# Designs tried in a protein design chat: VH-VL binders against UPF0735 ACT domain-containing protein LBUL_1260. Part 6

Target 1, 144 residues: UPF0735 ACT domain-containing protein LBUL_1260, of Lactobacillus delbrueckii subsp. bulgaricus (q049t6)
Amino acid sequence: MADYFYVHKKILPDYLEKVLEAREMLDSREAATVTEATERVGISRNTYYRYKDYVFRAKDPARGQQAVLSLLLADLPGALSAVLTCVTDHRASVLTISQAIPLASHASVLMSLDLAGLKGDINTLLADLKSLPFVKNLQLAGLE

## First folded at step 24 (VH-VL; from q5 with heavy chain Y50I, light chain K50D)

Design t3
Fold by ESMFold2, fold request of step 27:
Structure t3 (fold): chain C 144 residues (1-144), chain A 119 residues (1-119), chain B 107 residues (1-107)
Amino acid sequence: as target 1 above (144 residues)
Amino acid sequence: EVQLVQSGAEVKKPGSSVKVSCKASGGTFSTYAMHWVRQAPGQGLEWIGIIIPSFGYANYNQKFKDRATLTVDKSTSTAYMELSSLRSEDTAVYYCARGRIGWYYFDYWGQGTLVTVSS
Amino acid sequence: DIQMTQSPSSVSASVGDRVTITCKASQGISSWVAWYQQKPGKSPKLLIYDASSLQSGVPSRFSDSGSGTDFTLTISSLQPEDFATYFCQQYDSYPLTFGGGTKVEIK
């Protein structure tokens, strides 16, 4: 979102596209290791790790559109509804919800979010979720 | 009763890799998070990372992010930790430890796997 | 990273003594601390979680207190089976971190 630009690749160093190619080879299992992938595309492992989390193809559905959150909720009926309302107000969508049996009057919830329509950034959503008094132990468990 | 049974001790050369297994029994594997923690001889505990079988996601302590790989095989209820480019300071007992999804303390621990890295 | 500073590093005590172990976080972590016991040659065992909840099967002589940055584990009347090393662990944020441990020894 605001921390990213769309840039025509012709004005970028060639190694940035090679970072993308190496990541795609690993994702498709065409290469088994980072060493193999980076060797095939002709970049160092250091170059790969330096840029792999910061450069993406335009409209990359696998990388900049999903978050995994974990929560502890004190009261499932009212608490879950309020969490979902907060997520919807930020224009994110819930993809999956997993919950465990309550322990010590708290229920664990793990949810995956689609961030394609997110207004603002993920940190704004997290801050608003943390402000809810019945939400405990909110953590970003993953960002895809 | 929940049990976590780990693979046996290993001796490795610097620069090689190790893959430690952790088989869970007596519970529903896919509804828990699996963590990996190590303890060097005479030292405290160091968290390596977490894998959540139901989502297939892993997150790592930044110290290990370039060398550690956490995987699961849901059909056998087995978690794996692979550590590459081994160094002598990687000599430690490696534990798998289970927690409920969303909770980050560990209610069950494996027996530990000693990995010795020496020339 | 949140650093957990545990003290003392060791304590010599007799059966029946009250033992107090402290753990200080490098920043506020609310009450998100767990405590573990590790006997020689064994893996750690959870004692207390979620600020005050005893794990099932843990004797009532174990208790904890604290919030923010200062946390305490107390054994109100030490028993022979309590001679072990104790660790605190924060679970406020990644990476999860542990205190350096406190060895409780026979006097």
Scores: ipSAE 0.007, ipTM 0.512, lowest interface PAE 12.1, mean pLDDT 80
Fold by ESMFold2, look of step 26:
Structure t3 (fold): chain C 144 residues (1-144), chain A 119 residues (1-119), chain B 107 residues (1-107)
Amino acid sequence: as target 1 above (144 residues)
Amino acid sequence: EVQLVQSGAEVKKPGSSVKVSCKASGGTFSTYAMHWVRQAPGQGLEWIGIIIPSFGYANYNQKFKDRATLTVDKSTSTAYMELSSLRSEDTAVYYCARGRIGWYYFDYWGQGTLVTVSS
Amino acid sequence: DIQMTQSPSSVSASVGDRVTITCKASQGISSWVAWYQQKPGKSPKLLIYDASSLQSGVPSRFSDSGSGTDFTLTISSLQPEDFATYFCQQYDSYPLTFGGGTKVEIK
């Protein structure tokens, strides 16, 4: 958390990815021992122990852990609160929200959601949001 | 097959109140807004207010704010409009209406309830 | 409040005539206008919303135009079932307001 950076793996020694592969073999039980795992990936036990607690895979952004929604929202008291309640009831988290008014009576809303804890699937959340009377023109603008 | 069925015609004395009901069927009552609109005989349409069952939110045309009360009973899918301190100029057909893709124009209307205020 | 000034108040026309109805808003409302048809003893019926979208089941002889403050409903070739009263409605801001209506009647 405190002392980590994101760097592209091409500038790192190749054996760091082999440390990750060995750890994955142990976690999945493809290998029963550190000796077996390290032999299979072609690193020493010393290399594995030296780095195993310091190198981790980043989550793959292409798997769609976040969604971006675009919608028109009536400029009414409680409209945004209703949208947020629906999102939290599905156990999604709002990461960002931007509200702009293309015209005086309606606001364009763009929101980013963290879907890690989502109850059910994104289509169920979208259907429930579309059913809200305050919501117009709901679109899934991105899934990342 | 959204349908809005309103209570029957009423005759009221000046100074009394009236409560008109609007029962919804064929749709999800709690996820939509209900509006109330009135029309005096031979006249145009006048918006009274909106109620949103899922949020307990109601908003009124300022003209009616002191006399109108909008409520809902979610268990029966019924919206209510109560108008107090009735005057002869309140004689009108009262409509409940629901908006398409929400609620700002009305594509489902009740049949109307005539309220006559006379001595 | 946004006033919607509708004209004419009535028009006498024959089947096949082109009828034009105008609504003017007291301030800019972009495209947030709807049009309704009402026959005697009946509830209003939505014709057009968002200043161009026909409600399903509405004949193509109905069209509208305009943005900002000036809006027009046109019936290109009047049919017997089109004799009714027509209303515009703004939904830009509360309170929602309607034009005074235009009665289209037989000449």
Scores: ipSAE 0.007, ipTM 0.496, lowest interface PAE 12.4, mean pLDDT 80
Fold by OpenDDE, fold request of step 27:
Structure t3 (fold): chain C 144 residues (1-144), chain A 119 residues (1-119), chain B 107 residues (1-107)
Amino acid sequence: as target 1 above (144 residues)
Amino acid sequence: EVQLVQSGAEVKKPGSSVKVSCKASGGTFSTYAMHWVRQAPGQGLEWIGIIIPSFGYANYNQKFKDRATLTVDKSTSTAYMELSSLRSEDTAVYYCARGRIGWYYFDYWGQGTLVTVSS
Amino acid sequence: DIQMTQSPSSVSASVGDRVTITCKASQGISSWVAWYQQKPGKSPKLLIYDASSLQSGVPSRFSDSGSGTDFTLTISSLQPEDFATYFCQQYDSYPLTFGGGTKVEIK
């Protein structure tokens, strides 16, 4: 029998979300101490310690932990750097990157991303990448 | 010796606001938390909220969240509690109480401030 | 909120008597309980914290037992200066809450 089940946050006490927030503050080093984190979010230390190991963010099926992107990148100085910057701005991490030999002033790029820390959703990242003038044919090749 | 000295008694009309002060001496101010607790005549104790001077954060009992404001002046080691939209039910002795950060029992108390709300 | 149900509300006793005051929490709060003494017109005074630690300067006749939900303050031999109102308090979770108080009065 499963130890977990899904419920809507609306029916849960507020402190559970706050426990999660406190933990996230600590993990990101936004807060230096448990006391700082808990007081910032408005819960007791005991509440935090009681629930910190039992509260998790729901995984959006549309939000994979890893993504594989395929794109054509113009063979211009700084183009790849700009792509990487965009990824970083969304708090995603590049796991792997492969760039093929440029053809017709463009290179095929395949990159895998760690989305564990992604700000927002993958669609926002994709939209921003597509907005780059030196990026073409951006495709989400995989999401898991 | 640690001492908490509060401001004097207040008489207020319904709908008005009151601000009570609590000056700490004889110890460190910023290394502790300051709590506020009230006690209606002949009644028990009710926790209002906490402020941590070193953090600049305050947390409130939900019951008072919309009406209570806790502040501190670290330069004078003084804590303040403001309660707005006063009602007759707010008539009580209000205490400031010191507590260890993270462990909120109260080792030192102010002498209390009587706030009377009457029309 | 965690409710602290304190009993009895009042007790009449004589000097030398053993006095017991109980406090029941609405949920498990480990040992995060403090006890206070309050005399008329005075501020509460901390007696015991963490359900076992005696505050400095507090006579040894005061003791606390219990964990989880049930806590007991005991005055082994009541002294004249012990006639007062006593309160329990939990600091497990916000908001901090107190028991209703127990008035120990002279018989």
Scores: ipSAE 0.025, ipTM 0.660, lowest interface PAE 3.3, mean pLDDT 91
Fold by OpenDDE, fold request of step 27:
Structure t3 (fold): chain C 144 residues (1-144), chain A 119 residues (1-119), chain B 107 residues (1-107)
Amino acid sequence: as target 1 above (144 residues)
Amino acid sequence: EVQLVQSGAEVKKPGSSVKVSCKASGGTFSTYAMHWVRQAPGQGLEWIGIIIPSFGYANYNQKFKDRATLTVDKSTSTAYMELSSLRSEDTAVYYCARGRIGWYYFDYWGQGTLVTVSS
Amino acid sequence: DIQMTQSPSSVSASVGDRVTITCKASQGISSWVAWYQQKPGKSPKLLIYDASSLQSGVPSRFSDSGSGTDFTLTISSLQPEDFATYFCQQYDSYPLTFGGGTKVEIK
């Protein structure tokens, strides 16, 4: 009888989050029209109307000492190394890392981090990882 | 605003080589990949290859692997595509196109360089 | 190599019309599809990437749907500036490949 289930964002298209953002812009009156909201977030009107009633924002997890990250990594020389370097630059420690066999030219990566020595907050680390051009669909899968 | 400015039109004889340049401005050069795509008159688009300046990495369409050479000059933010052993079938507009590393759609394009191969 | 079969090759339409263009991949490519607009004598312009994300500055009348092998570009209400040739492109794997193109002409 359940009408919904919880899923990782990595398995969903990015436009669903953009639909949510567009709706939030309209609700806050930051955007006056659906056209304005959809153009600003980068989705079509059709996409917005198709999904606007079905997307909801989950609560943020509480800060913890361990984090699990999921991401899609381009299968290129140095890509994984750059991700690991970014993590260590923030003084986070890699506990586990699992890289799936590349599908096409991309690989799914799951890694757990020890944040005991983290410099700054986890959002800064996530932002830097997202800024890496060969990283896509970075998600905080868990925070303990 | 990111801009890719390519070198001018070329007229070449069969068997010769052509080298097209693509200068990037208004953004970062080393953090992106540069692709080359060509389009014969009235035809579709054909991918030639990719070069990633920051990785020193290049990959080619097998069709062009033996004739195409992609290079970059990071100091001038310029990419080059050289095509040798030119044939009449190589007559086309050649484009450089910027792409995110690993996610190879093209957000910015050069204006194109017409290369005409004729006797 | 992954083949992108685009249809139709041409379509005649009027301002205000709904236009639909289809691309079929020879194998599953998830959502790694981009769409481009090209006008005569000009370079292609990115419209949509990841099968549903609009490039900055692209009007919201452009939309894309599909996953796996079948992808559709839709122009909900054709505008005068939309008469052009459109291409799909896959970036699932090398070599990158494009559809054959669809020319949207004035009816």
Scores: ipSAE 0.030, ipTM 0.673, lowest interface PAE 3.0, mean pLDDT 90
Fold by OpenDDE, look of step 26:
Structure t3 (fold): chain C 144 residues (1-144), chain A 119 residues (1-119), chain B 107 residues (1-107)
Amino acid sequence: as target 1 above (144 residues)
Amino acid sequence: EVQLVQSGAEVKKPGSSVKVSCKASGGTFSTYAMHWVRQAPGQGLEWIGIIIPSFGYANYNQKFKDRATLTVDKSTSTAYMELSSLRSEDTAVYYCARGRIGWYYFDYWGQGTLVTVSS
Amino acid sequence: DIQMTQSPSSVSASVGDRVTITCKASQGISSWVAWYQQKPGKSPKLLIYDASSLQSGVPSRFSDSGSGTDFTLTISSLQPEDFATYFCQQYDSYPLTFGGGTKVEIK
C-alpha cells in the first residue's frame, strides 16, 4: 500500500511546512541557494535536506480529477519528453504545460494533468516522475 | 561496484590528435552522464565536457569546443574523448567521471590517462 | 563563467585539528557545490555534494556549509588519512568549474 497518509498539520512540527516552503522558493528561483531559502523560512539546511523529498502539499481525496505539478528539470534534450511519456504511461493526460526560460542549467515546468483515466494512484505517478534522473524536484502543487 | 577504466598513457607531438577511452562496468551506463576533466601537472582541475549517452547530447567547455569530440559506444559501455590540434599546454592527466543526469557532480572517476605533448 | 576562488591554497595542521577551507563563487549559485579529496597519484574522490549531503562512506567529521556565494568545508578533527588536496566544484551552470585546491599538509 501507499506509504502516505493524511494528517492535520496542527499535530506536526512546523518545520515540515517550512521545508515545503523552502523547496518552493528554490523551484521558483525566488531563492538562489538552499541557505537563502532555509534562512528565510527559519529552518536549518540539515532539516531541509532530511525532509525535502518527503513533504507534499495536501491532496483533496474528494477531488482527484486534475492535478498540478511543479517540476524542476535539468535543461537537457529529451528531458521534458521523458516526463510527458511517463505521464502518458500512467494514462494521465496533459492539459496545460508551461516551461519557464531556462536559468543556469535548469528549467521550471508547471504542468496540469487530467487524472480521470489514471492507472493506479497519483503517488505512483509522482514516484516514477521523481525517479527520472533529470528531475531535480517535483511537487504536487494542487489536486482538484 | 561501479568502475571506470581508462586507456593507457599517450605521448603525442604538437598538432596531432589523441583519443582516450573510458569503459564503465558495475552499473548502468545509459542512465548517467559521462564527463571529462583534465589536470595539468601540479595544477587544478579543468572541465572539458559532458555527454549523455541516452540523449545523444554533448556539451563542451567553450575552451575546447573546436578541438574536443565526445562519443560513446553504448554496446560496450565505453566513452571516448578525442582532442585534436594538440599543444604542449594540453599535457595533463585526463579523467572520465560519471555523474547523474542533471546533477553534475562526479561520484566515480577513472584512474586517469596521462597525455604528454612534446616535440 | 563562474569562478570558484578557493582559500587557503595550503594549510599546515596536526592530527586532531579543526580545518576550514573556503570557496567563493563569482556569482550566486543554487547551492550546487561539491567537494572532493585527492591524494597524490590518485583520482579525486567525492566527499560532499549539494552543499550538505555526505557521499556514502565519508566520515562524519567532514561537513559543508555556506551562504550566498560563500561555501565552507570543515574537517572537525583531522585524521592521518585526511592529509590531501581538497577541491570545490560548482555545477550550477556550464562550464563546470573547480576551485584552485587546498593542500592540507602535516605540521
Scores: ipSAE 0.029, ipTM 0.617, lowest interface PAE 4.9, mean pLDDT 89

Design t3
Fold by ESMFold2, fold request of step 27:
Structure t3 (fold): chain C 144 residues (1-144), chain A 119 residues (1-119), chain B 107 residues (1-107)
Amino acid sequence: as target 1 above (144 residues)
Amino acid sequence: EVQLVQSGAEVKKPGSSVKVSCKASGGTFSTYAMHWVRQAPGQGLEWIGIIIPSFGYANYNQKFKDRATLTVDKSTSTAYMELSSLRSEDTAVYYCARGRIGWYYFDYWGQGTLVTVSS
Amino acid sequence: DIQMTQSPSSVSASVGDRVTITCKASQGISSWVAWYQQKPGKSPKLLIYDASSLQSGVPSRFSDSGSGTDFTLTISSLQPEDFATYFCQQYDSYPLTFGGGTKVEIK
């Protein structure tokens, strides 16, 4: 947090967004060289190198994307294992798991996931989790 | 091969408690669920509860929830069932039984521990 | 709780006989039934799970059938080692519950 601030781009010089655009063109291989990328967006190579490591879109920080899931599992031992397998198959990582005392034969579960490596999108993961017969009331409680 | 070895028979007074142990060998203790089931003399089987060491999860038959406590010691691969406030109707053979996580039937059983509750 | 009603309570039979044991669940449980054999003084032994899957080392003379609420264990040709008590178990929901048992005795 001390190393970076989140600011609205309206208060920044336009060339900083062009630095971001040039970096994105290089990352996607739409441009093959820094010279090509910077020419296309209209900045100098020197401007690119001065700023490329210090400006990021809000999505670029190394913090990644996290989700918090709330779900009600049948009070059976295989239910949590199947949820964890489904999450792992989608290449998400479990950061925390909290289980509450069972209510009406189901346990409330709150889990946080690291989605940095997620294959596909969150909605596909949620759909597959909802398809498990012992999973009830699956909700995305938070997404960062 | 998988073996479940339970502690020996016990004679208890009403109102006391008992703690039965079940030591597992021949498999990976943390990848299985341990169940406890009892059988009163000449009677059928009654499920007490389950513990899953790897997920810190335990669940109990409502009938026993106030009196039963299931625990594990991963370092010794040993599961424990404690039943408190014993009554004469708690006289039974107590079994530990193993199932794979995600499976709800029992492929291996301990030899049983007779607990007799008598004045 | 799901009640498993098992019948008959006992059967008197001879070696070579066909024995049929039934369990009825108090509500639909799809095919989530397992069957166990228990000899006197011994712990139960799993016979069949996932409706039709035999546990390793269980003879093929044991079979089951059924779905929904009505389930049957069949021993096609009774052998001397088959005289025991048999239990069904539902694993649709907690608490896990067992039938009352069927004792198969020598005539």
Scores: ipSAE 0.009, ipTM 0.495, lowest interface PAE 12.0, mean pLDDT 80
Fold by ESMFold2, fold request of step 27:
Structure t3 (fold): chain C 144 residues (1-144), chain A 119 residues (1-119), chain B 107 residues (1-107)
Amino acid sequence: as target 1 above (144 residues)
Amino acid sequence: EVQLVQSGAEVKKPGSSVKVSCKASGGTFSTYAMHWVRQAPGQGLEWIGIIIPSFGYANYNQKFKDRATLTVDKSTSTAYMELSSLRSEDTAVYYCARGRIGWYYFDYWGQGTLVTVSS
Amino acid sequence: DIQMTQSPSSVSASVGDRVTITCKASQGISSWVAWYQQKPGKSPKLLIYDASSLQSGVPSRFSDSGSGTDFTLTISSLQPEDFATYFCQQYDSYPLTFGGGTKVEIK
C-alpha cells in the first residue's frame, strides 16, 4: 500500500520477523494452522493477527536504487570488458556509461547502474570491482 | 488501493501518432516504475519500455526505440506512452503496468486502451 | 533478446485435474521469471514472482518450479475460475519478454 516504509530490519522488534516467518510457513503449508505456525516461531496468535497485514519482506531494498560509480581504467586490452563482466556477474544493469579519451594511459569512466537484479549487496560488487587489476580510484559517487 | 486508470479507446489513421495516458492513484507515484506492454488481438504480450520517475530514467525495447516516447507528469501522477508513425500492425490493447523500483515484474495493470489503426 | 517458449499452447481439463504449463528460456535466466493469469477481456494478473513467491490473494494450488532455462507453473487442482490464459515472463535482461501463452479451457 501507499503508506509503507522500507526500513532496515535491525531497528525493528524481533517479533516482526517472526510474524513474517509464521506467514511464510502458512503460505508454504509447512504449518497447517495459525496456532501451529505461531508456536513454531515463538510468538502469540495475538501478535500474529495484530501485525500480519502490515509487515512484509522487501526483496533487497537496495535493488530499488541507482548507483553511480567513478573510476580510472587502465588503457589496456580487455579492461572495460572485465569491468562490465564483473557488473553483469553481480546482476547489476548498466544504465549509462561515459568514457573519456585516455590520458596518461588511463581513461575516466562514469557508470550508472540499476541495482534491481543485484545478487548480494552493493559492497560485494564494489569489493570485486576494486580487486580488478585495471581499476583505479573506484568511488561510489552516488546511491539513490 | 492502487489503481491505474488509462485513457479511452482510440481509432487512428496510418502514419499518425497516439498518446495513451495512465493515471496512478492509491500509492506514491515516485516509488514505482511504470512499464508499457501491448497485446495485439488474440496475441501475446510485448514489452514496450519502462520509465522510472524518481530517477528520470527511461529504457525501450529496441523494436520501439525510434517510435515510442515514455513520459511522466509527477504533479498529476500520470504516465504517458506516445507511439508515432502508426501502422496497422500497431492495432492492440496498450497496458500500463506498475512495479516497485527495482522490480521487473508487474503487480498492478491498467485496464488497457484499445488503439485501432485503420485507414 | 531472450525467447520464452511456452507449452502447451492450449489444454482442456476437468475441474480437479492437475495442469502443468512449461516455459523454456533461450538462455539461462537463473530464477528470474514471473507468471501471469489473464481472463478473457481482462488485463493480466500477477500470480508468482521471483520464481516462488505467490502474490497476495493467489490460491495455494498455484506453484512453480525451475531454474536456469526450464520453468513450470502447476495448478494442483483445477477450479472453474482458473479458465484463463497464462503467460510466463523473464526479467533477467532487457527487453523483458513473455511466453506465447497457454490457454486453459475447462471442459
Scores: ipSAE 0.000, ipTM 0.478, lowest interface PAE 18.7, mean pLDDT 80
Fold by OpenDDE, look of step 24:
Structure t3 (fold): chain C 144 residues (1-144), chain A 119 residues (1-119), chain B 107 residues (1-107)
Amino acid sequence: as target 1 above (144 residues)
Amino acid sequence: EVQLVQSGAEVKKPGSSVKVSCKASGGTFSTYAMHWVRQAPGQGLEWIGIIIPSFGYANYNQKFKDRATLTVDKSTSTAYMELSSLRSEDTAVYYCARGRIGWYYFDYWGQGTLVTVSS
Amino acid sequence: DIQMTQSPSSVSASVGDRVTITCKASQGISSWVAWYQQKPGKSPKLLIYDASSLQSGVPSRFSDSGSGTDFTLTISSLQPEDFATYFCQQYDSYPLTFGGGTKVEIK
């Protein structure tokens, strides 16, 4: 669902970031209780409980960027290996991969990649993958 | 019943410091926070800061962070507010007020301490 | 900082009148507002918190409504002992801030 959007924090109330900080303090055990965490960051417990499930850190594109790719892979020996080799040649890491049962000589493949060490940009990787003769309908399903 | 009893009125010169005390009785001192609020003559209320005895933690209004110091003596259930570098604009009634930790409304107030700053 | 704009600054009313006081917050603060009554030469007294909860001992003629940015204190039928100054206060986040106050005077 499209329940989220990006906004600059300068237009947001300070307490939202403080809620995030309080949560992080609890997660790291810097604070032992919600009460201690909220007091240290300067918000009420009410404020914390109201917003704690709705505020998140933005992902740093420079740190742990992830991509989700969807493609059809021809049911040929070595096809998947070639795809994986292409990904590793670009210094991307495969986090998850799922391959469905082949249908009409092609298997649907969904893979998530860690792009933290990516050589070049995502478009060059996609272009190289598309150039493989056994790869069809390559799509970037997500970029985080 | 909970009572907050503050120290008496003070008359100070500009540049000096004042320390106001607030003694709590009739309740648990360590399970609540102590706030300080001031009110200039005929004016509204201004929050100075909070101290939580059980945490050893104090937080200040940015306006007072460089001049106000909040402390407590748990053995006597007494809170203190010290304000340094006094100015004429600091003339006000200063209140201690008790609040639940994490819920910053004030259910009990001291009687107030008038601090007059004049040359 | 969260500003609490309180209105009116003063109101003249008679015993039995309905009195309404409004506070507007500069940003959304849910329902984390408290109301206080202060009489001359006395400390403020808590009336209502969480925009709906009456403090123990407070008459039922006092009520609060509102959420987000707009809050209202209502005295349904003003009594002689209700002539005083009233303040709103937000406790969403530091620094805690008060409204400017509303003096309820006898007409």
Scores: ipSAE 0.024, ipTM 0.640, lowest interface PAE 4.6, mean pLDDT 90

